# VHH binders against q07589, part 38

Target 1, 356 residues: q07589
Amino acid sequence: MSRILVIGAGGVGVITALSLWLKKESDVSLVVRSDYDRVLKHGYTIESCDYGRLEGWRPHHIYSSVEDAASAADNQGYNYIVVTTKNIIDGPVNSRVSNIIRPVLEKNKELHGPQLTTHILLVQNGIDIEKEIWAEFPREQYRYTVLSGIQLIGSTKIGSGHISQVGQDHLSCGAFDPQDAAAIQAANDFVRMYSNEGQNFVEFDPRVRYSRWKKLLYNAAINTSTALVGLDVPRCLEFGVNKKSTEIEVFHPAMREIIAIAASEGIIIEEEFITMFTEITRKKVFKPSMCVDCEKGQLMELEVILGNPIRIAKRNGVATPTLSILYNLLVLVQAKLKERKGLLKFDEKTATLVDE
Short names: E, the ipSAE of ESMFold2; O, the ipSAE of ESMFold2 at other seeds; V2, 0.75 times the mean of E and O plus 0.25 times the DockQ between their complexes.

## First folded at step 20 (VHH; framework vhh_7qbe_3)

Design u5 (at its last look DockQ between E and O 0.96; V2 from the best seeds 0.74)
Fold by ESMFold2, look of step 20:
Structure u5 (fold): chain B 356 residues (1-356), chain A 116 residues (1-116)
Amino acid sequence: as target 1 above (356 residues)
Amino acid sequence: QLQLVESGGGLVQAGGSLRLSCTASGSTESMGWFRQGPGKEREFVAVISDSGGKTYYVDSVKGRFTISRDNAKNTLYLQMNSLKSEDTAVYYCATRGYSGRSFDYWGKGTRVTVSS
């Protein structure tokens, strides 16, 4: 029976733990930070379009920190680490994914040495998110695989211990290294352990890099633009000059730039997806996740969605005029959010930053 | 170790044509062309899928350049028509091995000079 640690107790992480728990094929642990005491005493209230209404629900185990989860493994460790936190590489150091997962990797290594391969599933947006893991944990010293989870779900924490899922869970799971047979097997195993027939949709993804670059069309063009202006997609489209300028001068050019960057990495994305991603939310009055994060005063996944592709573009000599202006303005929005959260301080007497 | 060898560079008058070739020492995945102009950074030009069924070109060369491949010969081609002075550069062939991560293998380049 696989022992699975889910890290992150937002809307995505809780539904991930619930889906695994309902399948009854795994031992499910969840790391719950500030809400730990409340969830321990009362459990979760979940309103799910996939699973209905649940009251007082908990997975098999909950912990207040990853360190506690690693220490309480009963000398057994974890087969899977499922990371559902937002990947904010320009955020606090303790929020870096490598630092988050390190206690579990160290404990697995101490308990099992090379006999246990740790499967690290990154359920996070963006591209090149696996590179930090490979850089920080040399394969000569650690036995692990890195898996990709592309999750399309509308699930939000609406209060302490309260989760609202209004969008059906679609998960695509695959190996970041398409030549790693162990990773491919682990991804297929996870698909089976996550699948609840008739209630969610989960599939193996044989082309993880392609899938992530494709999703980036939406994320780098639309998620970013809506976050910058605080508007849903229909308003962005209708408020544009002649009801056309947002689509023609912002969304589509940004998406074409992503296609060019992907091509410079050898990944060819079909141009039909420009239209597809523009149209799927044209008539749906809701704010994309990055826009929602800004409204809640939370940091954005700016670097993995926009910074990383721009850095690739610079290395490969691909022009990104639209993405670059979006990125530079959103860097300012991110700094504003950091200042509000106390992560930056501006000295108004000297007109300079105090803390970087 | 996979090796890439470009050929076909030279001096060409503006408006002329030139065909570049790149032979790989073994099988390859997607293949592409990059170029580096005098005093400039290297820039992406075009890519072709492993089967040859899909291509992509940057706007500055679209309609003038054609990328193709012959997998039986492990050879990549770039047909360059309607050449402009701005096309003057060292042209590099690149490919991904079956690792699928990034362009890991590069040729040493072939120089193209477009004169007025």
Scores: ipSAE 0.652, ipTM 0.893, lowest interface PAE 1.8, mean pLDDT 91
Fold by ESMFold2 at other seeds, look of step 20:
Structure u5 (fold): chain B 356 residues (1-356), chain A 116 residues (1-116)
Amino acid sequence: as target 1 above (356 residues)
Amino acid sequence: QLQLVESGGGLVQAGGSLRLSCTASGSTESMGWFRQGPGKEREFVAVISDSGGKTYYVDSVKGRFTISRDNAKNTLYLQMNSLKSEDTAVYYCATRGYSGRSFDYWGKGTRVTVSS
């Protein structure tokens, strides 16, 4: 029975743990930080379009930290680490994915040496998110694979220990390195362990980079724009000049720039997806995740969604006038959020940032 | 070790044509052309999929340049028509390895000079 540690107890992470738990083919652990005491005492209340209403639910194990989960692995370690946290590269250093997963990798190595390969599944938005893992964990010292999870799900934490899932779960899981046979097998194994017949949809993704660049059309154009202005997509579209300027002058140009950047990396995305991603949310009065994060005073996944593509564009000589404006304005929004959280200090007497 | 060798550069009058070739020493995935003009940074020009069935061109060359490949010969081509002075550059062939990383194999380039 595979031992799976899910890190991140937001809407995505809890439903991920629930889906694995319901299949009854894995031992499911969940790291629950801020809600730990509430969930320990009362369990989760879950309202799921896939699985119905559950009250008092817990996975097989819950922990308040990754360190505790690693130590309490009963000297068995974990076969999978499923990372569902937001990837905030410009956030606190202890929130970096490499730092988050390190206790498990070290414990697995202590317990099993090279006999246990750790499968790291990144269920996070953006591109180049795997590079930190490769850079921080040399293959001569650690046995692991890195898997991509693209999860299309409408699941939100709506209160302490309370999850609302209104959009059916669709998970695409694949290997970041398409030549890594162990990663390919681990991704297929995860698909089988996550699949609940007739309730969710799970598939193997043979072309992870293509899939992530394609999803970036929506994230880099729409998720960012709605976060900047604090509006759902229908309002963005209807409030535009002549009800057209937002899609014609903002969404579509940003998406075309992503297509050009992907092409400069050898990944060709069909232009039909510009229309597809614009239309799937035209009539849905729903704020995308980055907009919601900003409204809650939470840091945004700005670097993996916009920063990384723009850095690629600069390296490859691809013009990004629309993305660059969005990025630079959102950098200011991110700084405002950091200041409110005490992560950034401005000295009003000198009109300068205060160094740490 | 995979090697890429460009050829076909030269001096051409504005409005003229040139055909660049790039021969790979082995199998390749997606292949592309980049260029670096005098005093400028390298910029992306065009890409073609491993099968040759999909292409992408930057707007400045669309309609004038045609990228193609002959997989039996491991050769990439760039047909450049209606050349302009701003097309003057060293043109580089590049490819993605099957590892799924960025363009990680590059040629040494071939110079194209477009004169009035």
Scores: ipSAE 0.680, ipTM 0.903, lowest interface PAE 1.6, mean pLDDT 91
ESMFold2 (binder alone), look of step 20: mean pLDDT 87; pTM 0.890

Design u6 (at its last look DockQ between E and O 0.93; V2 from the best seeds 0.78)
Fold by ESMFold2 at other seeds, look of step 20:
Structure u6 (fold): chain B 356 residues (1-356), chain A 116 residues (1-116)
Amino acid sequence: as target 1 above (356 residues)
Amino acid sequence: QLQLVESGGGLVQAGGSLRLSCTASGSTETMGWFRQGPGKEREFVAVISDSGGKTYYVDSVKGRFTISRDNAKNTLYLQMNSLKSEDTAVYYCAARGYSGRSFDYWGKGTRVTVSS
């Protein structure tokens, strides 16, 4: 039985743990931070369009920290670490994925050596998100693979221990290194362990880099724009000048720039996806995830969605006028969020930013 | 160790044509062309898929340049028509390996000079 640690107890993480638990093929642990005491005592209340209504639900194990989860797995370790947290590389150092997973990888190295390979599944947005893991955990010293999870789901924590899933769960899982046989096998095994036939949809992704660049059309153009203005997609489209300027002057140009950047990295994305992503939520009065995060006062995944592609564009000589404007404005929104959270301080007497 | 060797550069009159070639020492995933003009940074030009079935061109060359490949010969081509003075540059062949995350393999370049 595979031992799986899910890190992140937001709407995505809890439904991920539930899906694995329902299959009855894995031992499911979940790291629960702020809701730990409530969930320990009363379990989760879940309203899911895919999995039904559950009261008092818990996975097999819950922990209040990754450190505690790593200690509790002492002699057994984890076969999978599933990371569902937001990837905020410009946020607090402890929010970096490498720091989040480090307690598990260090325990595995200390207690199991080469006998345990842990499969790290990143269910996070953006491109080049695996780069930090490979840099921080050299394969000569640590035994792991890195898997990509692209999840399309409408799931939100709506209260302490209360999850509402109104969008169907679709997961694409694959290996970041398409030549790594162990990672490919682990991704296929995860697809099997996550699949609840008739209730969710999960598939193997043979071309992870292509899939992530393709999804970036939506994320870099639409997720960002809606976050900037606090509107759902239908409102963004209808409120535009002549009901057209948003898609013609913002969404499409941003998506074309992403296609050019991906091409400069050797990933060719079909132009037809510009129309597809523009239309897929035109009639759905639903705020995308970055917009929701901003409204909750939470930091955005700004660097992995916009920062990383813009840095690639600069290296490869690709112009990004639309993405750069979006990025620079969202840097200000991110700074405003950081100030509200006490992560930045502005000295109004000097009109300057205070260090740290 | 994958090697890329460009050829076909030279002097050409504005409005003329030139065909660049790049021979790879082995099989590659996607291949592409970059160029570096006088006093400028290297910039992306065009890319072609491993099968040759899909391409992408930057706007400044679209309709004038054609990228193609012959996988039996491990050779990449760039047919450049209607050349302009702005096309003067060193042209670099680039390739991705099958495990590569980006263009990791580069040729040394071939110089194209477009005279008025």
Scores: ipSAE 0.715, ipTM 0.917, lowest interface PAE 1.5, mean pLDDT 92
Fold by ESMFold2, look of step 20:
Structure u6 (fold): chain B 356 residues (1-356), chain A 116 residues (1-116)
Amino acid sequence: as target 1 above (356 residues)
Amino acid sequence: QLQLVESGGGLVQAGGSLRLSCTASGSTETMGWFRQGPGKEREFVAVISDSGGKTYYVDSVKGRFTISRDNAKNTLYLQMNSLKSEDTAVYYCAARGYSGRSFDYWGKGTRVTVSS
């Protein structure tokens, strides 16, 4: 039976743990930071469009930190690490994915050496999110695979130990390296362990980089724009000049730039997806995740969604006038969020940033 | 180690045509062309899928350049028509392996000079 550690106890992470727990094919551990004592004593209250209402629910194990979860692995370790946290490259260093997962990888290596392969499933937005892991953990020293999880779910933490899921869970899971047979097998195994037929939808993704670049049409154009202005998608579309300018002058040009960047990396995305992604949420009055993060005062996944593709574009000689404006304005929004959180200090007498 | 060798560059008058070739030492996934003009940074030009069924061109060459490949010969082509002076550049062949990574394999380039 696979031992699975889910890291991140937001709306996505808790539903991920619940889905695995309901399938009864894995031993499910969840890292629960600030809510640990509450959840230990009373469990979660969950209202889920997929799984119904649960009270007092806990996975098989909960821990207050990744370090504690790794220590509790004893002589067993974890087969899977499922990372559901936001990937904030420009955030605190202890929130970097490599630092988050390191205690588990080191413990698995101590316990089993090369005999236990750790499957790292990144359920995070963006592109090039796997590169930090490959750079930080040389494969001659660590036995692991890196898997991609593209999650479409509407699940939020609405209070201490309280989760509301209003959007049905769809997960696409695949290997970042499509030539890695162990990763492909691990992704298929995860699909099996996560699937609750009739309640959720999960599938194997044979072309992970294609899928992530494709999703980036929505994320780099719409998720970013809504975050910048604090509006849901229908409002962004209806408030545009002649009810057209947002679509024609912002969303579509940004999406075309993403298609060009992906092409310069050898990934060809059909232009028909521009219309598909523009229309899929046109009549749905809700705010995409980056917009929600900004409203909650949380840092945005700015670099993996927009910074990384722009850096690729610069390297490959691809013009990004629309994406660059969005990025530079959102850098200011991110700085404002950091200042409010005490992560950035401005000296008003000198009109300069204070280092540290 | 996959090797890429470009050929077909040369001097051509504006409005003329030129065909570039790139022979790979083995099978590749996606292949593409980049170019670097005098005093400029290298820039993306066009890409073709492993099967040859999908292509993408930057706007500046669309309608004038045609990318194609012959997988039996492991050869990539770029047919360049209606050439302009701004097309003057060293043209580089690039290829992806099947690992799903970026363009990791590059040729040494072939020079195209469009006069006038």
Scores: ipSAE 0.736, ipTM 0.922, lowest interface PAE 1.3, mean pLDDT 92
ESMFold2 (binder alone), look of step 20: mean pLDDT 87; pTM 0.891

## First folded at step 21 (VHH; framework vhh_7qbe_3)

Design v1 (at its last look DockQ between E and O 0.97; V2 from the best seeds 0.82)
Fold by ESMFold2 at other seeds, look of step 21:
Structure v1 (fold): chain B 356 residues (1-356), chain A 116 residues (1-116)
Amino acid sequence: as target 1 above (356 residues)
Amino acid sequence: QLQLVESGGGLVQAGGSLRLSCTASGSTESMGWFRQGPGKEREFVAVISDSGGRTYYVDSVKGRFTISRDNAKNTLYLQMNSLKSEDTAVYYCAARGWSGRSFDYWGKGTRVTVSS
């Protein structure tokens, strides 16, 4: 039986744990921070378009920290670590994925068993999200693989211990290194363990890098723009000059720049996706995730969605006039959010940052 | 270790044409061309998929340059037409390996000079 640790108890993480638990093929652990006491005593209330209504639900184990989960694993360890947290590389150091997963990987290093390889599944937005893991955990010293999870789901934590899922659960899972046979097998095994026939859709992704760059068309152009102005997609489109300027002057140019950057990395994305991503939410009055995060006062996944592609563009000599404007304005929005959270301090007497 | 060798550079009059070649020592995923002009940073020019079925060109060369490959010979080509003085650069062949995240293999470059 696979031992799975899910890290992050937001809407995505809890539904991930639920799907694995329903399959009855996994020993499912969930790291629950602020909601730990409530979930321990009362379980989750889940309202799911896929899985129905559940009250008092909890996975096989819950922990208040990754450190506690690692300690409780004895010398058995975890087969999978599923990371569903937001990837905020410009945020607090304890929120970096390498630091989040380190207690489990250090325990695995101590064990050194030939039967234990830990599969790290990153269910997070953005590109180059696996880079720090490979750099921080040399394969000579740690037994792991890195898997990509692209989840399209409308699932939100709406209160302590309360999850609302209104969008159907779709997961694409694959190996970041397409030549790593162990990673490919682990991704296929996860697809099997996650699949609940008639309730969700999950598939193996043989082209992880292509899929992530393709999704970035939406995330780098639309998710960012809506976050900047605090509007849903239909309003962004209708409020534009002549009801056209947002898509013609902002969305499409930003998406074309992403296509150029991906191409400079050897990934060719079809131009038809520019229209597809512009149209999929034209008539759907909802705010994309980055816009929602910003409105809740939460830091944005700015660097993995926009900073990383811009850095690639600079290295490869690709022009990004539209993305650069979006990025630099959103850096200011992110700084405002950091200031409100006490992560950044401005001295008004000197008109300078204090925490440089 | 994959090796890439460019050829075909030279001096060409403005408005002229030139064909660059790059021979790889083995099988590759995507292949592409980059260039570095005098006093400038290296910049992306064009890319072609492993099968040759998909291509992408930067706007400054679109319609004038054609990238192609012959997988039987492990050879990449760049047909450059209607050359302009701003096309003067060292042109580098680049290739992705089958596990590569980015272009990890590079040739030494071939110099193209476009005279007015």
Scores: ipSAE 0.764, ipTM 0.930, lowest interface PAE 1.2, mean pLDDT 91
Fold by ESMFold2, look of step 21:
Structure v1 (fold): chain B 356 residues (1-356), chain A 116 residues (1-116)
Amino acid sequence: as target 1 above (356 residues)
Amino acid sequence: QLQLVESGGGLVQAGGSLRLSCTASGSTESMGWFRQGPGKEREFVAVISDSGGRTYYVDSVKGRFTISRDNAKNTLYLQMNSLKSEDTAVYYCAARGWSGRSFDYWGKGTRVTVSS
């Protein structure tokens, strides 16, 4: 039985734990932060378009921190770490993915040395999200693989211990290194353990880099633009100059720039996806995830969605006039969010940022 | 260790044509061309997929340059037509390995000079 630790108890994380639990092929642990006491006593209420309504539900184990989950592993450790948190690399240092997973990796190494391979599944947006994991955990000292999870689910926490899933659970899982046989096997095993026939869609992704760059067309152009202005896609399109400027002068140019950046990294994305992503969202009156994050006062995945591609573009000599404007304005929105959370302080008497 | 060797650079008059070649010592995933003009930073030019079936070109060369590859010879080509003085640069061959995140292998470059 695979022992799986799911980190992050938002809409995605809770449904991930539920899907694994329902399949009954794994031992499922979930790290729950703010809702821990509530969920421990009363369980989750889940309203799911795929899995129905559940009341009082818990996975096999619940922990209030990753440190506690690692300590409770005793002599067994974890086969999988599934990270469903937002990847905010410009946020608090203790929320960095490498720091979040470190207690489990250290415990697995202490207990089993090289005999236990830890499979790290990143269910997060963006590109180059695996880079710091490889940098922080040298392969001669740690036995692990890094897997990509691309989720297209519509699932949100709507209250303490209350999850609403209105968009179908659709997961693509693959290996970041397509030549790593252990990672490929682990990704296929995860697909099997996650699959609930007739209730969700889960598939092995043989081209993780391509899939992540392709999704970035939507995320870097539409997710960002809607977050900047606080509007759904149909409003962004209809409010544009002559009902055309948002599409022609913002969405499409941003997507073309992403295609150019991906190409400069050897990943060729078909230009028809520019039209596809615009058209499938044209009539969908809902706010994309980054827009929702802003409305909730939560930090955005800004660096993995825009920062990383722009840094690649600068290195490779690719022009990004549209993405650069979006990024620099969203840096200001992110700073506003950080200030409201107490992560930045502005001294109004000197009109300067307070340095720590 | 994969080796890339460019050839075919030279002096050509504006409006002329030139064909660059790059021979790899083994098989590669995607391959591409970059260039560095006088006093400029290196910039991306074009890429071709592992099978050769898909390509991408930056706007400044689209319609004038054609990238192709012959996998039996492990060779990448760049056919450059309607050359302009702004195409003057050192052209670098680049390749992705089968595990590579980006272009990890680079040639030493071949110089192209376009005179008026």
Scores: ipSAE 0.789, ipTM 0.937, lowest interface PAE 1.1, mean pLDDT 92
ESMFold2 (binder alone), look of step 21: mean pLDDT 89; pTM 0.901

Design v2 (at its last look DockQ between E and O 0.96; V2 from the best seeds 0.79)
Fold by ESMFold2 at other seeds, look of step 21:
Structure v2 (fold): chain B 356 residues (1-356), chain A 116 residues (1-116)
Amino acid sequence: as target 1 above (356 residues)
Amino acid sequence: QLQLVESGGGLVQAGGSLRLSCTASGSTESMGWFRQGPGKEREFVAVISDSGGKTYYVDSVKGRFTISRDNAKNTLYLQMNSLKSEDTAVYYCAARGWGSRSFDYWGKGTRVTVSS
């Protein structure tokens, strides 16, 4: 039986744990931070379009920290670590994915050495998100694979211990390294363990890098623009000059720049996806995730969605006038959020940042 | 150790045409062309898929340049028409190895000079 640790107890993480739990093939652990005491006492209330209503539900184990989950692994360890947290590489050091998962990898190495391979599934937005893990955990010292999860789901935490899923779950899971046979097998195994036939939709993704660049059309153009202005997509489109300027002068140019960057990496994305991503969101009166994060005062996944593509563009000599404006304005929004959180201090007497 | 060798560069008058070739020592995934003009950074020009069925061109060359490949000969081509002075550059052939994240293999380049 596979032992699976899900890290992140937002709407995505809780439904991920539930889907694995319902399959009855996995021992499912969930790291619950702010809601730990409430979930311990009462369990989750879940309203799911896929699975119905559940009251008092818990996975097999809950922990208040990754460190506690790692200690509880006994001599067995975890086969999978499923990371559903936001990837904020410019945030606090302890919020970096490598630091979040480190206690599990260190404990596995201490107890098992080469006997346990840990499969790290990143259910996070962005491009090049696997690089941090490869850089921080040399394969001669740690035994692991890195898997990609691209999840389309309408699941939200609407209160402490209370999850609402109104959009059906679709997960595409694959290996970041298409030459890593162990990773390919682990991704296929995860698809099997996650699949609840007739209730969710799960598939193996043989072309992870293509899939992530394609999805970045939406994230780098629409998710970012809505976050900057605090509007849902239909409002962004209708409020534009002549009801057209947002689409023609912001969304589409940003998407074309992403296509150019992907092409400079040898990945060709068909231009038809520009209109596809615009049209599937045109009538959806809801705020995309980055916009919601900003409104809640939470840091954004800015670097993995815009920073990383722009750095690739600079290396490859690809012009990004639209993405660069969006990025630099959102850097200011991110700094504003950091200031409100006490992560940056501005001295108004000197008009300078306070360094330390 | 994949090797890429470009050829076909030279002097050409503005408005003229030139065809570049790049022979690979083995099988590749996608292949592309980059260029570096005098005093400039290297920049992306065009890419073609492993099968040759899909292409992408930067706007500055679209309609003037055609990328193609002959997989039986492991050869990449760039047909350059309606050449302009700003097309003057060293042109580099690039290839992705199978499983590579980006273009890992590069030729030494072939010089194209467009005179008026």
Scores: ipSAE 0.740, ipTM 0.925, lowest interface PAE 1.4, mean pLDDT 91
Fold by ESMFold2, look of step 21:
Structure v2 (fold): chain B 356 residues (1-356), chain A 116 residues (1-116)
Amino acid sequence: as target 1 above (356 residues)
Amino acid sequence: QLQLVESGGGLVQAGGSLRLSCTASGSTESMGWFRQGPGKEREFVAVISDSGGKTYYVDSVKGRFTISRDNAKNTLYLQMNSLKSEDTAVYYCAARGWGSRSFDYWGKGTRVTVSS
């Protein structure tokens, strides 16, 4: 039975743990930080469009930290580490994915040496998110694979130990390295362990880079714009000049730039997806995830969604006037969020940053 | 080690045409063309999928350039029509090897000069 550690107990992470637990093919552990005491004592209350209402639910194991999960007395290591946290590479050092997963990788290596391959599943937005893992954990010293999880789900933590899922779970899982047979097998195994027929949708993704660039059309154009102005998508579209300027002058140009950047990396995305992504949210009166993060005072996944594509564009000689304006304004929004959280300090006497 | 060799560059008058070729030493995934004009950074021009069924062109060359490939010969082509002086550049062939994350393989370039 595969031993799976899910890191992150937001709406996505809890439903991920629940889906695995319901399949009854894996031993499911969940790292629960702020809600640990509540969940330990009372379990989760879950209202799920996929699974119905659950009261008092817990996965097989819960831990208050990754360190505790790694050091548990009867721990035999983990076959899978599933990372569902936001990827904030410009945030605190302890929020970097490599630092989050390191205790488990080190413990697996200590307990099993080369006999246990650790499968790291990144259920996070953005492009080039696997690069940090390759850089921090040389394959000569660590035995692991890196898998991609692209998840479309409407699931939110609405209170301590309380999860509301209003959008059906769709997960696409594949290998970042399409030549890594172990990663391909691990991704297919995860699809099997996660699939609850008739209740969720999960599939193997044979073209991870294509899928992530395609999703970036929405994330880099719409998720970002809504976060900047604090509006849901229908309002952004209806409030535009002549009810057209937002899609014609903001969304579509940003999406065309993403298509050009992907093309400069050898990934060809059909231009028909510009219309598709604009239309799927036109009538959905809810705020995309980056907008919600900003409203909660939480840092945004700005660098993996906009920063990384823009850096690729600069390297490859691709113009990004629309994305660059969005990025530079959102850098200011991110700095404002960091200042409010105490992660930056501005000295008003000198008009300079003190955190450098 | 995948090797890429461009050919077909030369001097051509504005409004003229030129055909570039790039032969790969083995099979590839996507292939593309980049160019570097005098005093400029290298810039992306066009890409074609591994099967040849999908293409993309930057706006400055769309309608004038045609990218194609012959997988039996491991050869990439760029047909350049209605050439302009701003098309003057060294043109580089680029390829993704099987399993490559990006364009990891590059030719040494072929010079194209468009005279007034």
Scores: ipSAE 0.728, ipTM 0.920, lowest interface PAE 1.5, mean pLDDT 92
ESMFold2 (binder alone), look of step 21: mean pLDDT 89; pTM 0.901

